# Designs tried in a protein design chat: VH-VL binders against Vitellogenin-1 (vit-1). Part 8

Target 1, 170 residues: Vitellogenin-1 (vit-1), of Caenorhabditis elegans (p55155r1310to1479)
Amino acid sequence: SVCKVQKNQIRTFDDVLYNTPLTTCYSLIAKDCSEEPTFAVLSKKTEKNSEEMIIKVIRGEQEIVAQLQNEEIRVKVDGKKILSEDYSAHQIERLGESDIVIELPEGEVRFDGYTIKTQLPSYSRKNQLCGLCGNNDDESTNEFYTSDNTETKDIEEFHRSYLLKNEECE

## First folded at step 1 (VH-VL)

Design RC06 (framework fv_recibokibart)
Fold by ESMFold2-Fast, scan of step 1:
Structure RC06 (fold): chain C 170 residues (1-170), chain A 122 residues (1-122), chain B 108 residues (1-108)
Amino acid sequence: as target 1 above (170 residues)
Amino acid sequence: QVQLVQSGAEVKKPGASVKVSCKASGYTFTTYYMHWAKQAPGQGLEWIGEINPRSGGTNYNQKFQGRVTMTRDTSISTAYMELSRLRSDDTAVYYCAREYTSSGYVHAFDIWGQGTLVTVSS
Amino acid sequence: QIVLTQSPGTLSLSPGERATLSCRASQSVYSSYLHWYQQKPGQAPRLWIYGASSRATGIPDRFSGSGSGTDFTLTISRLEPEDFATYYCQQYGTSPRTFGQGTKLEIK
């Protein structure tokens, strides 16, 4: 199943499309919300009125951050910039100057600075996924469960529940 | 102003492939998703799939999965739908359509191409 | 997949009469993702009503849409000769995106 984030829109794993502008604060896009989480995908805008994004992938104890710099993707692993020749050692594939694939335990995340595509097997983590990409349970009515597992019809409330606000972001 | 112009009618033999084009004008091509739909003679509309023109990402109706490929060329604002291993029941008019979205969460096919008739002769 | 069933398949009426076209979904669809298209022979479909109840630009006010959940309706209060066409409902909420089989409005 696939979740896509771009142009202030999210298309969930259960294929529900809704509009929600990301902010300069990280939002939780998709996460293994089981008792032993294996991954999380977060994203934020580079600037308030931009469609350009920064992605953060947490995979086990490893933190991967990627963004566009001078029209090419730059990657940091655990806070340190890495060269493209080291990408394969970190289960990252470069598809071009501005396009990368980050391997997940079950699936992958593709990122080009403007689009995030998270692909998981349809049977993977059903009813244990959380975040703005939904719970991947093949039912559209279940897409809007907040971080405290409460269903809502308010997209703004839904997004706010997955927003990691701090003093440096809006 | 805003329009989608499709390639002309095609006649193909069973087992061949056909590639239909859809050229966009009057708007920023990469801003909106593009969809493809099939309409067999005297029948209703059937959704084939969608493509994100910015990323090239696609999502296909399972009925056509394995036979359909959607691509785009951003330099000429053109989307393509290729259907392979053609059968007689692929004879149809094929439409491209733009998905328009507003801040109000509406996602509708607001602009359609004129259609491309593909005839598969058995 | 969500199956949209339209009824009747064919509706024979005269100009001046009221038309009521139904679209039923096999499972719940958010009203904002339910749309109606008009198609005349030899032409591409045209967006007619979006989000269950909003008229597209240029569509006469004799057309109205309503409904939520699984039951949606397109109503034409007073038929004009130009209204005789096939109308399709369509859902965007889930993949695959699906259309109803169409209701053909024909002159009696």
Scores: ipSAE 0.000, ipTM 0.475, lowest interface PAE 16.6, mean pLDDT 85

Design RC07 (framework fv_recibokibart)
Fold by ESMFold2-Fast, scan of step 1:
Structure RC07 (fold): chain C 170 residues (1-170), chain A 126 residues (1-126), chain B 108 residues (1-108)
Amino acid sequence: as target 1 above (170 residues)
Amino acid sequence: QVQLVQSGAEVKKPGASVKVSCKASGYSFTGYYMHWAKQAPGQGLEWIGEINPNTGGTNYNQKFQGRVTMTRDTSISTAYMELSRLRSDDTAVYYCARDKVITYGGVSYYYGMDVWGQGTLVTVSS
Amino acid sequence: QIVLTQSPGTLSLSPGERATLSCRASQSVSSRYLHWYQQKPGQAPRLWIYGASSRATGIPDRFSGSGSGTDFTLTISRLEPEDFATYYCQQYGSSPLTFGQGTKLEIK
């Protein structure tokens, strides 16, 4: 199962498609919401009204940030910029000048600066995932599960529950 | 404090009726389904039915159909379960328990019975 | 009616040991509708695990739930004296709501 984020549109792990405007503040896209979280995927827009994104992947205690700079993907691990020759040491694969794959404990995240694809095994983390990608439980009607474990019909409420507001969001 | 307080123990003769109350406090009474369960001495739990306090709609286990009636009074946040034509095998502790219902896309989701009343012992003897 | 069968009916163990409690459904049940309750003598049941794997508020880390389809498990990694109680599984996926018959965890 795959979750795709592109152009203010999200297709969840359970194949529900909806529209939500991302902001310049990080939103939680997908996370292992079990008692011992193993990963989280967050994203934000580079600037207001841009389709270009910045991705942040937290994998164990590692923080990986990736974005486009002059049409080339650039990666930081724990705040330090790394070159492509160091990617494999951090379980990151370069598929082209602007395309990378970041390995998760049970899956991967593919990013090209505009599209985020998070792929997890279909048996993995069912009813333990949270975030804008849904809970991966093979039931489309319960995709809108807020950060406090409450189901909602309101996409704006759903998105707000996963928005990190540490500064002004645009 | 969220709590459910049930009425006191009852002793009834065969053929009589009993009405048990469950008073809710500390939360929005109409926002949660109320379930009733039976536990005979030394036995496990048996679901009797549920009521939606917002609508008054009920759903009963077929084993109790025709003998059980569930109602509520929203003005005092109290649910009731009445069991008629009592038999000796109705001797049991009866529990009320709340369950959060969330409806999305016309489908209701149940998150488990997180708050229970203390139980009401009903003894049926001749 | 979905029948939930718990095994064993009685499990005799000592503090410090690992306990594994089984709940099998006669038909497939979505894990989101399977819950576990703990009951001690003279007390009302208490919600313990909801949605097959999520611990209820205040439940210690030594308890974990797992399973899907027709086979569900409650595991206690290291028994404490206060854990000896009867555990019931329950399904919400189909009317009537049903409970398993219970597994009584007792001191050996």
Scores: ipSAE 0.000, ipTM 0.457, lowest interface PAE 20.2, mean pLDDT 83

Design RC08 (framework fv_recibokibart)
Fold by ESMFold2-Fast, scan of step 1:
Structure RC08 (fold): chain C 170 residues (1-170), chain A 120 residues (1-120), chain B 108 residues (1-108)
Amino acid sequence: as target 1 above (170 residues)
Amino acid sequence: QVQLVQSGAEVKKPGASVKVSCKASGYTFTRYYMHWAKQAPGQGLEWIGEINPSGGDTNYNQKFQGRVTMTRDTSISTAYMELSRLRSDDTAVYYCARGLYSNYEGFDYWGQGTLVTVSS
Amino acid sequence: QIVLTQSPGTLSLSPGERATLSCRASQSVRSSYLHWYQQKPGQAPRLWIYGASSRATGIPDRFSGSGSGTDFTLTISRLEPEDFATYYCQQYGNSPYTFGQGTKLEIK
């Protein structure tokens, strides 16, 4: 299964398409919400009204941040900039000039500075996933569960529940 | 049984437009991307673009950008590809094919192809 | 864009022989996104091997795929008459998705 985030649109793991403007604060896109979380994917806009994104992947205890700088993907691991020659040591691959793939425990995240694709096996993590990408349970009707595990039909409430609140957002 | 059935052969003059249809059956139309590919006589395959039938969002090969438009009608499970400002080198068989968004399984089902001939 | 180069362009063999078809990419392609198609004259392509090494449903076990990075191979251990066709590799990882130019397998 695949979740795609681009141009203020999210296509969930269960193939539900909806519109929600991302902000300059991190939103939780997808996370292993089991009792022993193995990953989380977050993203935010670089600026209000920009389609350019910053992605943050938490994999175990490791934090990976990626964004465009002068038309090139720049990657930080645990706050330290790394060069492309070091990517493979951190289970990160460069595909082409501007595309990177970050390996997850089961699956991957592909990022080009504008589009985020998170790919996970459909047979795993059913009803254990949370975030804007939905719960990956093969049922479209279950896609809008807030961070407190309450179903909603209000997309703004859904998005707000996954927005990190420790900074001012545009 | 999954089946993709395309519209029949077309003959067009340079500068005209052609619209090819691809009718899907045997699966949930909105759960698979629909791709279009070109095969000129005696040549290999060239990817033109894709459409997500659920939301209607498209992604086109830069080579065809500005001349190709992909649409769909979910009520009849049909995808369309329109190619405008036709040139002689657009003469080809055009195929529709379905693919998963995840890209893991390739294009597992294809239409039979539509021959488009551009001649003066 | 990723360019896929197939070799040989034409392979002339007899039934019963082994065929080895190569597909090389201009840059690294994840094996999960490398697929092979078989096409016979007048017919649409058919998915044959997906993810570099997995046979599509109904494909005989004499067909095998292998490879990673930039070098991928399709092998037919013992050719049958129905195997003579054109084979295309495809990368379905990075847009624009691309195909190789094809290897035509023909009877000697």
Scores: ipSAE 0.000, ipTM 0.477, lowest interface PAE 16.5, mean pLDDT 85

Design RC09 (framework fv_recibokibart)
Fold by ESMFold2-Fast, scan of step 1:
Structure RC09 (fold): chain C 170 residues (1-170), chain A 122 residues (1-122), chain B 108 residues (1-108)
Amino acid sequence: as target 1 above (170 residues)
Amino acid sequence: QVQLVQSGAEVKKPGASVKVSCKASGYTFTHYYMHWAKQAPGQGLEWIGEINPDSGGTNYNQKFQGRVTMTRDTSISTAYMELSRLRSDDTAVYYCARAGRLYSGYKYFDYWGQGTLVTVSS
Amino acid sequence: QIVLTQSPGTLSLSPGERATLSCRASQSVSSDYLHWYQQKPGQAPRLWIYGASSRATGIPDRFSGSGSGTDFTLTISRLEPEDFATYYCQQYGSSRYTFGQGTKLEIK
C-alpha cells in the first residue's frame, strides 16, 4: 500500500484523496502509533506557497532530514550532512541527483524534493498507523482519525491534529 | 457539532434590500470560507459568492456583483448577505454553507444552513 | 465558467432497481473538486459524495461515484425508498463554483 504527498494533496494508504494546507511547520505524515513506535515520517514546505518539501524521518533513535539544495538532495543524519558514499550505511539509496529511498523497518519512503511516497506492506501495522496518510487498515473510509483517535470528516481538524506548531506556520 | 442557523423568512417589495444572517457554531469560524447560494422555487442551486471570515475578503459571482454585499462579525461567529435593489426574480431560498479550509481542502460545501425564504412581491 | 450538465433531468424507477446519474463538465475538472449532493423537498442540500468517489459520513455503500476529466457518474446499486430525491453535482474550477441543474429521482 502506498501513501503519496505532493502539491498540498495526500493520497492515503487506503486510497483516499484529499487536499490539505501543508505549511512551513512539520506535519506528521505517517507514524507507527503502537506502544513502541519504530518510525515517523514528517514533512513541511520550504517556504510559503512553495511545492518544494523537506522530509524528516525518525527511525528508532535516528533522525534523517532531506531536502533539495542546488538541484540535488542534501541528506543529514542526526544533524550531520552525509555524502552519497555513506548513504548505504544508513539504509538510504540514491536513485539520481534528486531522488532517494529511505528504508523503514517494514517498507520505504521515496523522496525527490517535491513528492513523498511511503510504501508499507498491507499486513503491516494494521490499525496501529496514524498521521495524515491514514491508518492503513485496508478499508476505504470517508472518515479520518485525529491524533487523539477521534473520528472526523473535517479536513481542517484532521490536519491541525497532526501539525507540529512550534512557531508561526505559513 | 457544526451548525449554521439562518435568520427567518422575509417579504420585501421591489427596490428594497434584504439582509440575511447565518450564525455558525461548533467550529473555528475564521478557518473556513462561508458561501451563499440561491435556489429559486422549483429551480437548482446557484452560487452567489464567498467570504473569508478571517480577512473579510469577498468574491462574488458576476451575476450578483453590484447588488450583493457579504460581511461577517467574528465576535459572534455570524456571516451576513445583503442583496439590494430587489427584483421579483430574487424570490428564492438563500442558503449559507461552509466550504473549504482557507488555504486548501476539497472545494465542497459540507454544512448548510436551513435556508431563508425571501419573497419579493408588489 | 465551467458548465455542469446532468442527465437525465428526471429518472423514474422503482425500489430495488439500479440508478445511474450522469454529470458532464464543459471542460476538464479535477476529480478532487467534483462532488454530489442530495436534496429532499423542503430541506437543505446534504454532501453525499466528495472528490468524485468518496462517500461522506453515514452514506450507505450502495452509493458509489466514479469518473474523471469531463464525465462523472453517481450509481445507486439497489434503490431504497429513502433514496428518491434530487441529486446535484458541483465543481470548482476556473475560480468559480457551479452546480448541475439536478437529476430528480422519482418513484415510478
Scores: ipSAE 0.000, ipTM 0.456, lowest interface PAE 18.2, mean pLDDT 83

Design RC10 (framework fv_recibokibart)
Fold by ESMFold2-Fast, scan of step 1:
Structure RC10 (fold): chain C 170 residues (1-170), chain A 121 residues (1-121), chain B 108 residues (1-108)
Amino acid sequence: as target 1 above (170 residues)
Amino acid sequence: QVQLVQSGAEVKKPGASVKVSCKASGYTFTSYDMHWAKQAPGQGLEWIGEINPNSGNTNYNQKFQGRVTMTRDTSISTAYMELSRLRSDDTAVYYCARGQWLVRGYYFDYWGQGTLVTVSS
Amino acid sequence: QIVLTQSPGTLSLSPGERATLSCRASQSVSSSYLHWYQQKPGQAPRLWIYDASSRATGIPDRFSGSGSGTDFTLTISRLEPEDFATYYCQQYGSTPYTFGQGTKLEIK
């Protein structure tokens, strides 16, 4: 299953397409919401009214942040900038100057600064996923589950439940 | 299972408009972008543009901007491409194609059979 | 706009021979955004190779794709009669999405 985030739109793992602009605060895109989470994918806009994004992948205890800087992808691991020569040591593959794949325990995330694609095997953690990409339960509907597992048809309420607000973002 | 069926051939005069349809079946219509491409006689393929069937948002190749309009009707799973102010060099086969994506790529996995549009007087 | 240049424009070969088709991009293209299509006269294009090297469903293993950056290749190890067609490369990484002008494989 694949979830895509691009141009203020999200296509969920269950193949539902909806409009929801990201903000300069991180939003939870996809997460292992089991009793022992193994990953989380978060994203935010670089600036208000931009379609350019920053991605944060939490993989176990490791934090990976990637973004475009001067039209080239740049990666930080646990707060430290790494060079492309070091990407493979962190299970990151470079496909081009502005295109990377980050390995997950089961699956992968592709990012180019404007598009996020997250792929998980269909047998992996169906109904234990949460976030804006949905729960991967094979039900295509306009009904969504918030971070407290409440069903809603209100996209703004759905997004707000997965938004990590702080004093420096909006 | 997946099928894209296009409307039949059209003959138009210069200055007229043509509207080609593409009826999708075998998948969730709103979940995949629909693209359109042009192939003039004896020539290669040229991308015209795309539409997101869920939102209705479009993105056109600058070469066709101002003369092309893409729409869809979700109730009948049909996409449309209208080309206006037709010229003789618009004579071509027009294809619709489904845009598929994987984390490692985007590609056109299914194509309509094509619609021949002839512009002549 | 990224320009894709295919060479040769026409390749005349006999069944059983090896075919090598080139696609060169005017600027770097991620391999995941380079695809190949086969088209026979009177038919719609058909997806043949995606992500530079992955065979589409049903495509024989005599076909292989390779390349990265600006240089991509489609290889047919031993031509069969049904392989004579026009092949187009395509990039889908940036808009406008573009196709090469095509390489026509014809019988010698």
Scores: ipSAE 0.012, ipTM 0.531, lowest interface PAE 8.3, mean pLDDT 85

Design RC11 (framework fv_recibokibart)
Fold by ESMFold2-Fast, scan of step 1:
Formats: structure tokens, sequence, C-alpha cells
Structure RC11 (fold): chain C 170 residues (1-170), chain A 125 residues (1-125), chain B 108 residues (1-108)
């Protein structure tokens, strides 16, 4: 199952398409919401009027941040910039000058600065996923579940529940 | 899963200071502003001020300016509100509250989504 | 500062009845910045209605909010026993953020 984030649209793991503009604040895209979370994927826009994104992947205790800088993908692991020759040591693969794959415990995230694709096995995470990508339960007509595990039909309420607001964003 | 847990009740003499704590859990502490509000016995709510836990920056209601200090400790996800030169009319329940936002008509609009359980501060001689 | 005045201060009704609670602002408040909170004795306030008319998560359909400008209303179509509480309106449109004095719903 694949969730795609691109051009202010999200296509969930259960193939539901909806419009929700990301902001310069991080939004929680997908997360293992079990009792012992193994990963989280967050994203934000680089600027209010841009479709360019920054991705943050938390994998266990590691934080991976990737974004375009001077038209090339740049990666930081735990706040430190790494060179492409070090990517494989961190389970990251470079597919092109602006295209990377970050391995998750089960699945992967592909990112090129403008599109986020999160691919997870459909069986392994049913009813344990949360975030804007949905719960991956193979039911395309389900209501969305907010960050406090309450069902909603309101996309703005759904997005707001996964939005992290602070002084440096809007 | 979001929880704000406040310190226990306090009894203080006029002129003393009180420091109330609010421990956050279940979310990224530095990603949301924390606010404090006062509720005197049988009265409504009154906003005291806010703190940005990421920077430590604060904004206080002018009514409390000069007597209130808000701080935080990011290592333990705890916010603090200290009120000095206590008077009898400071007797109240003090609440911490998180500000979040909803997306309405293309704009992020703030509201208080989670509240601590409250801390009763009694000022008496 | 914007003063929010709620009326009535106390509303005595029986379960099954309709409740209408008013909140008036001393100056215009954009409806998206007006919220309602429910508070029961000994408990913290809880977000109930945001943006004048949107129900917070888990709030029953019998609750509805309306209004714009300076006049806002919270309506409960058919009171249930658990609805007896104090309701506060709040504006987040202009600092300092202010609350109304509350309307206490009590059992007749």
Amino acid sequence: as target 1 above (170 residues)
Amino acid sequence: QVQLVQSGAEVKKPGASVKVSCKASGYTFTAYYMHWAKQAPGQGLEWIGEINPKTGGTNYNQKFQGRVTMTRDTSISTAYMELSRLRSDDTAVYYCARTSHYYGSGELIPYFDYWGQGTLVTVSS
Amino acid sequence: QIVLTQSPGTLSLSPGERATLSCRASQSVTSSYLHWYQQKPGQAPRLWIYGASSRATGIPDRFSGSGSGTDFTLTISRLEPEDFATYYCQQYGRSPWTFGQGTKLEIK
C-alpha cells in the first residue's frame, strides 16, 4: 500500500484522495501508532507559496531530515549533514541527484523534494497506523481518525489534529 | 494520549510567591504554545499569559505583568508559572492549557485543545 | 480588550428541554476565533465548539453553535443529564485572550 503526498493533495494507503495544503509547520504524514512506535514521517513546506517540501523521518531513535538545497537533495542524520557515500550506512539509497529512498522497519519512504511516497506492507500495519495517510485498513470508505483516535468526516479537523504549530512556522 | 499534569495545591501567605508546574506528555512539547489561566472561586476564566516552549519567549496579560514569570524545562517537558507578591485576590485555581490550531478558510486559527487538571492556590494569613 | 458577556448567568432547566446560551462581544470578533468550553465542577474546561459552529471531537450532535460579529449562541436541542455544566465563550481574535463569565446550566 502506498501513500502519496504531492501538490497539496494526499492519496492515502486506502486510496482515498483529498486536498489539504501543507504549511510551513510539520504535519504528521504517517506513523506507527502502536504502543511502541517504530517510525514516523513528517513533512512541511519550505515556504508558504512553494510546493517544495522538507521531510523528517524518525526511525527508532534516529532523526533523518531531507530537503533540496541548490537543486540537490541534502540529508541530515541526527542533526548532522551526511555525504551520499554515507547513505547506505544509514539505510538510505540515492536513486538520482534529487531522489532518495529511506528504509523503514517495514517499508520505505521515497522523496524528491516535491513528492513523498510511503510504502508499507498492507497486512503488517492494519489499524496501527495514524497520520494524514490514514490507517491502512483496506477500507476506502472509512472516516478518518484524528491524533486522539476519534473518527471524523471533517478534513480540516483531521489535518489540524496532526499539525505541529510553533513560533517559527505558520 | 496528550496529558498535562499540574503540581498539587498550595497555601501561601500574602506577599509570598508561588510556582506552579505543568508536565506535558503524549506530544512534542516544543511544538505547541503553553498558556496559563486563572479561575477565582465561583468566577470565570482569566488569561494570564503564554510561553513558547521552543524559545522560552513569553507574552503576559498586562493585568499580571510585573508579577508573573513563565519558564519551561524542555528536558522534562515541564512548563512553570510563578506569581509573586501574592494577594488574597490571587486565591484561585490556575490552569495550564495547550494552544493548537485548526485550518479554517485557508488560515491557521488558534484554540485551547487540552487543559491541565488545575492547581488550587490559596492565599491567606 | 474585548469583553465577552454571557447571558443568562444561570439557566435552570430540566432534562429534555432546549437550552440557548448567549455570548455578546464588546466589539466584533471574526467567528472563526470564537470558541466554547464546557466545565464541570472540580474539572478543567474542555473544548466544546470551535470557530463559532464546529463541534470538537466527540461532542454530540445536539450541540450547535452559531453567530457572527458581536452575537454568538450555543444551543442544546434536548438536554441530557450530563450536559449540566458551566459553558464559557472565548475569543482568540485579539490579545489579551478573553473569556465570558460563564453560563451555569443547572437542574431545575
Scores: ipSAE 0.000, ipTM 0.461, lowest interface PAE 18.3, mean pLDDT 84

Design RE01 (framework fv_retifanlimab)
Fold by ESMFold2-Fast, scan of step 1:
Structure RE01 (fold): chain C 170 residues (1-170), chain A 122 residues (1-122), chain B 111 residues (1-111)
Amino acid sequence: as target 1 above (170 residues)
Amino acid sequence: QVQLVQSGAEVKKPGASVKVSCKASGYTFTSYWMNWVRQAPGQGLEWIGVINPSGGSTWLDQKFKDRVTITVDKSTSTAYMELSSLRSEDTAVYYCARGYRYDSSGLYFDYWGQGTLVTVSS
Amino acid sequence: EIVLTQSPATLSLSPGERATLSCRASQSVSTSGYSYMNWFQQKPGQPPKLLIHDASNRATGVPSRFSGSGSGTDFTLTISSLEPEDFAVYFCQQRSNWPLTFGGGTKVEIK
């Protein structure tokens, strides 16, 4: 199962499609919300009216940030820029000039600067998933659980619960 | 048709290392994770670890983390499991097993290799 | 780690009889409508073969006499009417938590 984020639209792991205005603040796209989280995927827009994204993948203790720079993906690991020749040492694969795959414990994140695809087995996870991509449980009615694990039909409330707002972002 | 073909039986002395191979055919090698499982004579199954062949990342049971290395050779569609510092209790049949497919929601451990007997004796 | 306890260790039955095999987990292996419990069959000298995935779904090519049920911590594999080829060892396996773990097995043998 795949969750896709692009053009202010999210297709969840359970194949529910909805529109949400992504912002220049990080939003939690998908996360292992078990007692011992193994990963989290966050994203934000580069600018308010841009479709261009920045992703942040937290994998264990490691932080990976990727974005387009001069039409090519630039990757930082724990704050340090790495070159494409070092990607494989960090479980990152380059598929083209602007297309990368970041490996997760049970899946992967594919990113090209505009589209984020998170692929996870719907049956193979520790406890539960949370975030804007839904809980990946093959039950569409469970898609909209907020960050405090409350069910909602209000997409704005759902999105707001996963938004990391600060004074510098909109 | 999917096949996983493993290397032949090995006899090793305590303290040695063994490297078992698993050659995959009949599917796209990088689309499925490859697991390693062992079974001591007359005993149950014990999971060792898994590798994602597309990037080479591995996840191991803590019991094996200091002694096991799992690798792949994409050009030959072959996965390898190397176990070092062998002890008599490592005597077992070692299996490779095709794991979940990251674009799939249904299957896990659906195909297994025939097994490789590793005997550790002085 | 999640410990899986299978019972009984051995079932001695005749062809045509119903077999009921139990697998109990030390903690829940279920989440929101899914139970991450698999069942495997193993015959002497052969690798395990997937029978049931996700508690109740038969793998491709598995006869309808095999069925799985359960959720949470208690799971059952049922063989409605034993055929000669069904006398084997059966293992449960959980995929809910790391590391992946297997039960100790139940041997179904001819009486």
Scores: ipSAE 0.006, ipTM 0.472, lowest interface PAE 15.0, mean pLDDT 82

Design RE02 (framework fv_retifanlimab)
Fold by ESMFold2-Fast, scan of step 1:
Structure RE02 (fold): chain C 170 residues (1-170), chain A 120 residues (1-120), chain B 111 residues (1-111)
Amino acid sequence: as target 1 above (170 residues)
Amino acid sequence: QVQLVQSGAEVKKPGASVKVSCKASGYSFTSYWMNWVRQAPGQGLEWIGVIYPSDSETWLDQKFKDRVTITVDKSTSTAYMELSSLRSEDTAVYYCARERGYSGYAMDYWGQGTLVTVSS
Amino acid sequence: EIVLTQSPATLSLSPGERATLSCRASQSVSYSGDSYMNWFQQKPGQPPKLLIHAASNRATGVPSRFSGSGSGTDFTLTISSLEPEDFAVYFCQQSREYPLTFGGGTKVEIK
């Protein structure tokens, strides 16, 4: 399955398209919400008036952060800036001058500074995935599951449940 | 029935630009990726790039990045590939090909091809 | 870039015989349970036609005599019993990463 985040729109793993603005606070885009989580994908806007995003991928115990800086993708692993020649050592691939692929245990995340594309296998069980990309249960419904696992039709409530607040953002 | 109909053959001089069109019918144009692939006479297939018509997301092979522009016109369900600064090595049949953006991506329908000849 | 190597370059067979075509990738095209390898058939003057997608799935309308197998770096296209219409060039193609790449092709010709 594929989830795409771009501008103010998200196309979920179950192919539901909806509008939701990202903020300068990290939002949980997709996460392995099983009892032994293997990954999480988070994103935020660089600035209130920008469509540029910062992506944070947590893969096991490793934290990867990527964003555009002067029109080049810059990557940090566990807080350390790395050069493109070191990307492959961290299961990160460069597809173009401004495009990268971060390998997940069960899929991949593609990022170019403006678009996030997460590809994961379809799960046969409900609620093994959580986040703004949906639960990937092969059922396209107009209901969403919040972070406390309740169904809602309210996109704002859905988004708010996956927003990580701190004093540095809204 | 799915159809991709491309524009006719072109003959261009070195340094010129060419714009090839691909008109889609028989499916939801905005729901499928559209690839561009070329084949020089007697040679293999070479991928140029792809566009998602719904939002114009584009990925290009690095060797074409500076010379190729891929666009769509949603109102006419038409994709375009423009190649600039033409060289004799660009002489090829250019194909458009539809694919889904799902796990196991595959180009399932192809246009008939457009022969572009670059000669002085 | 993932390089795909097809072998043999030419396969000379008679109708009714089995054809086995190989495609080897310079790095794995399998990821998270999926194998991102496709097979196409091309006849002179025609565009390529999709035969197999995701290593082993036959495309709509493709006869059952065509089958694909493999994972990782090694993939095979098998035609169990060649029909006259099957003499063509066959290309493998990976969709694991950009740029998308094609093998050099295997020509299946009449002996």
Scores: ipSAE 0.000, ipTM 0.474, lowest interface PAE 15.5, mean pLDDT 83

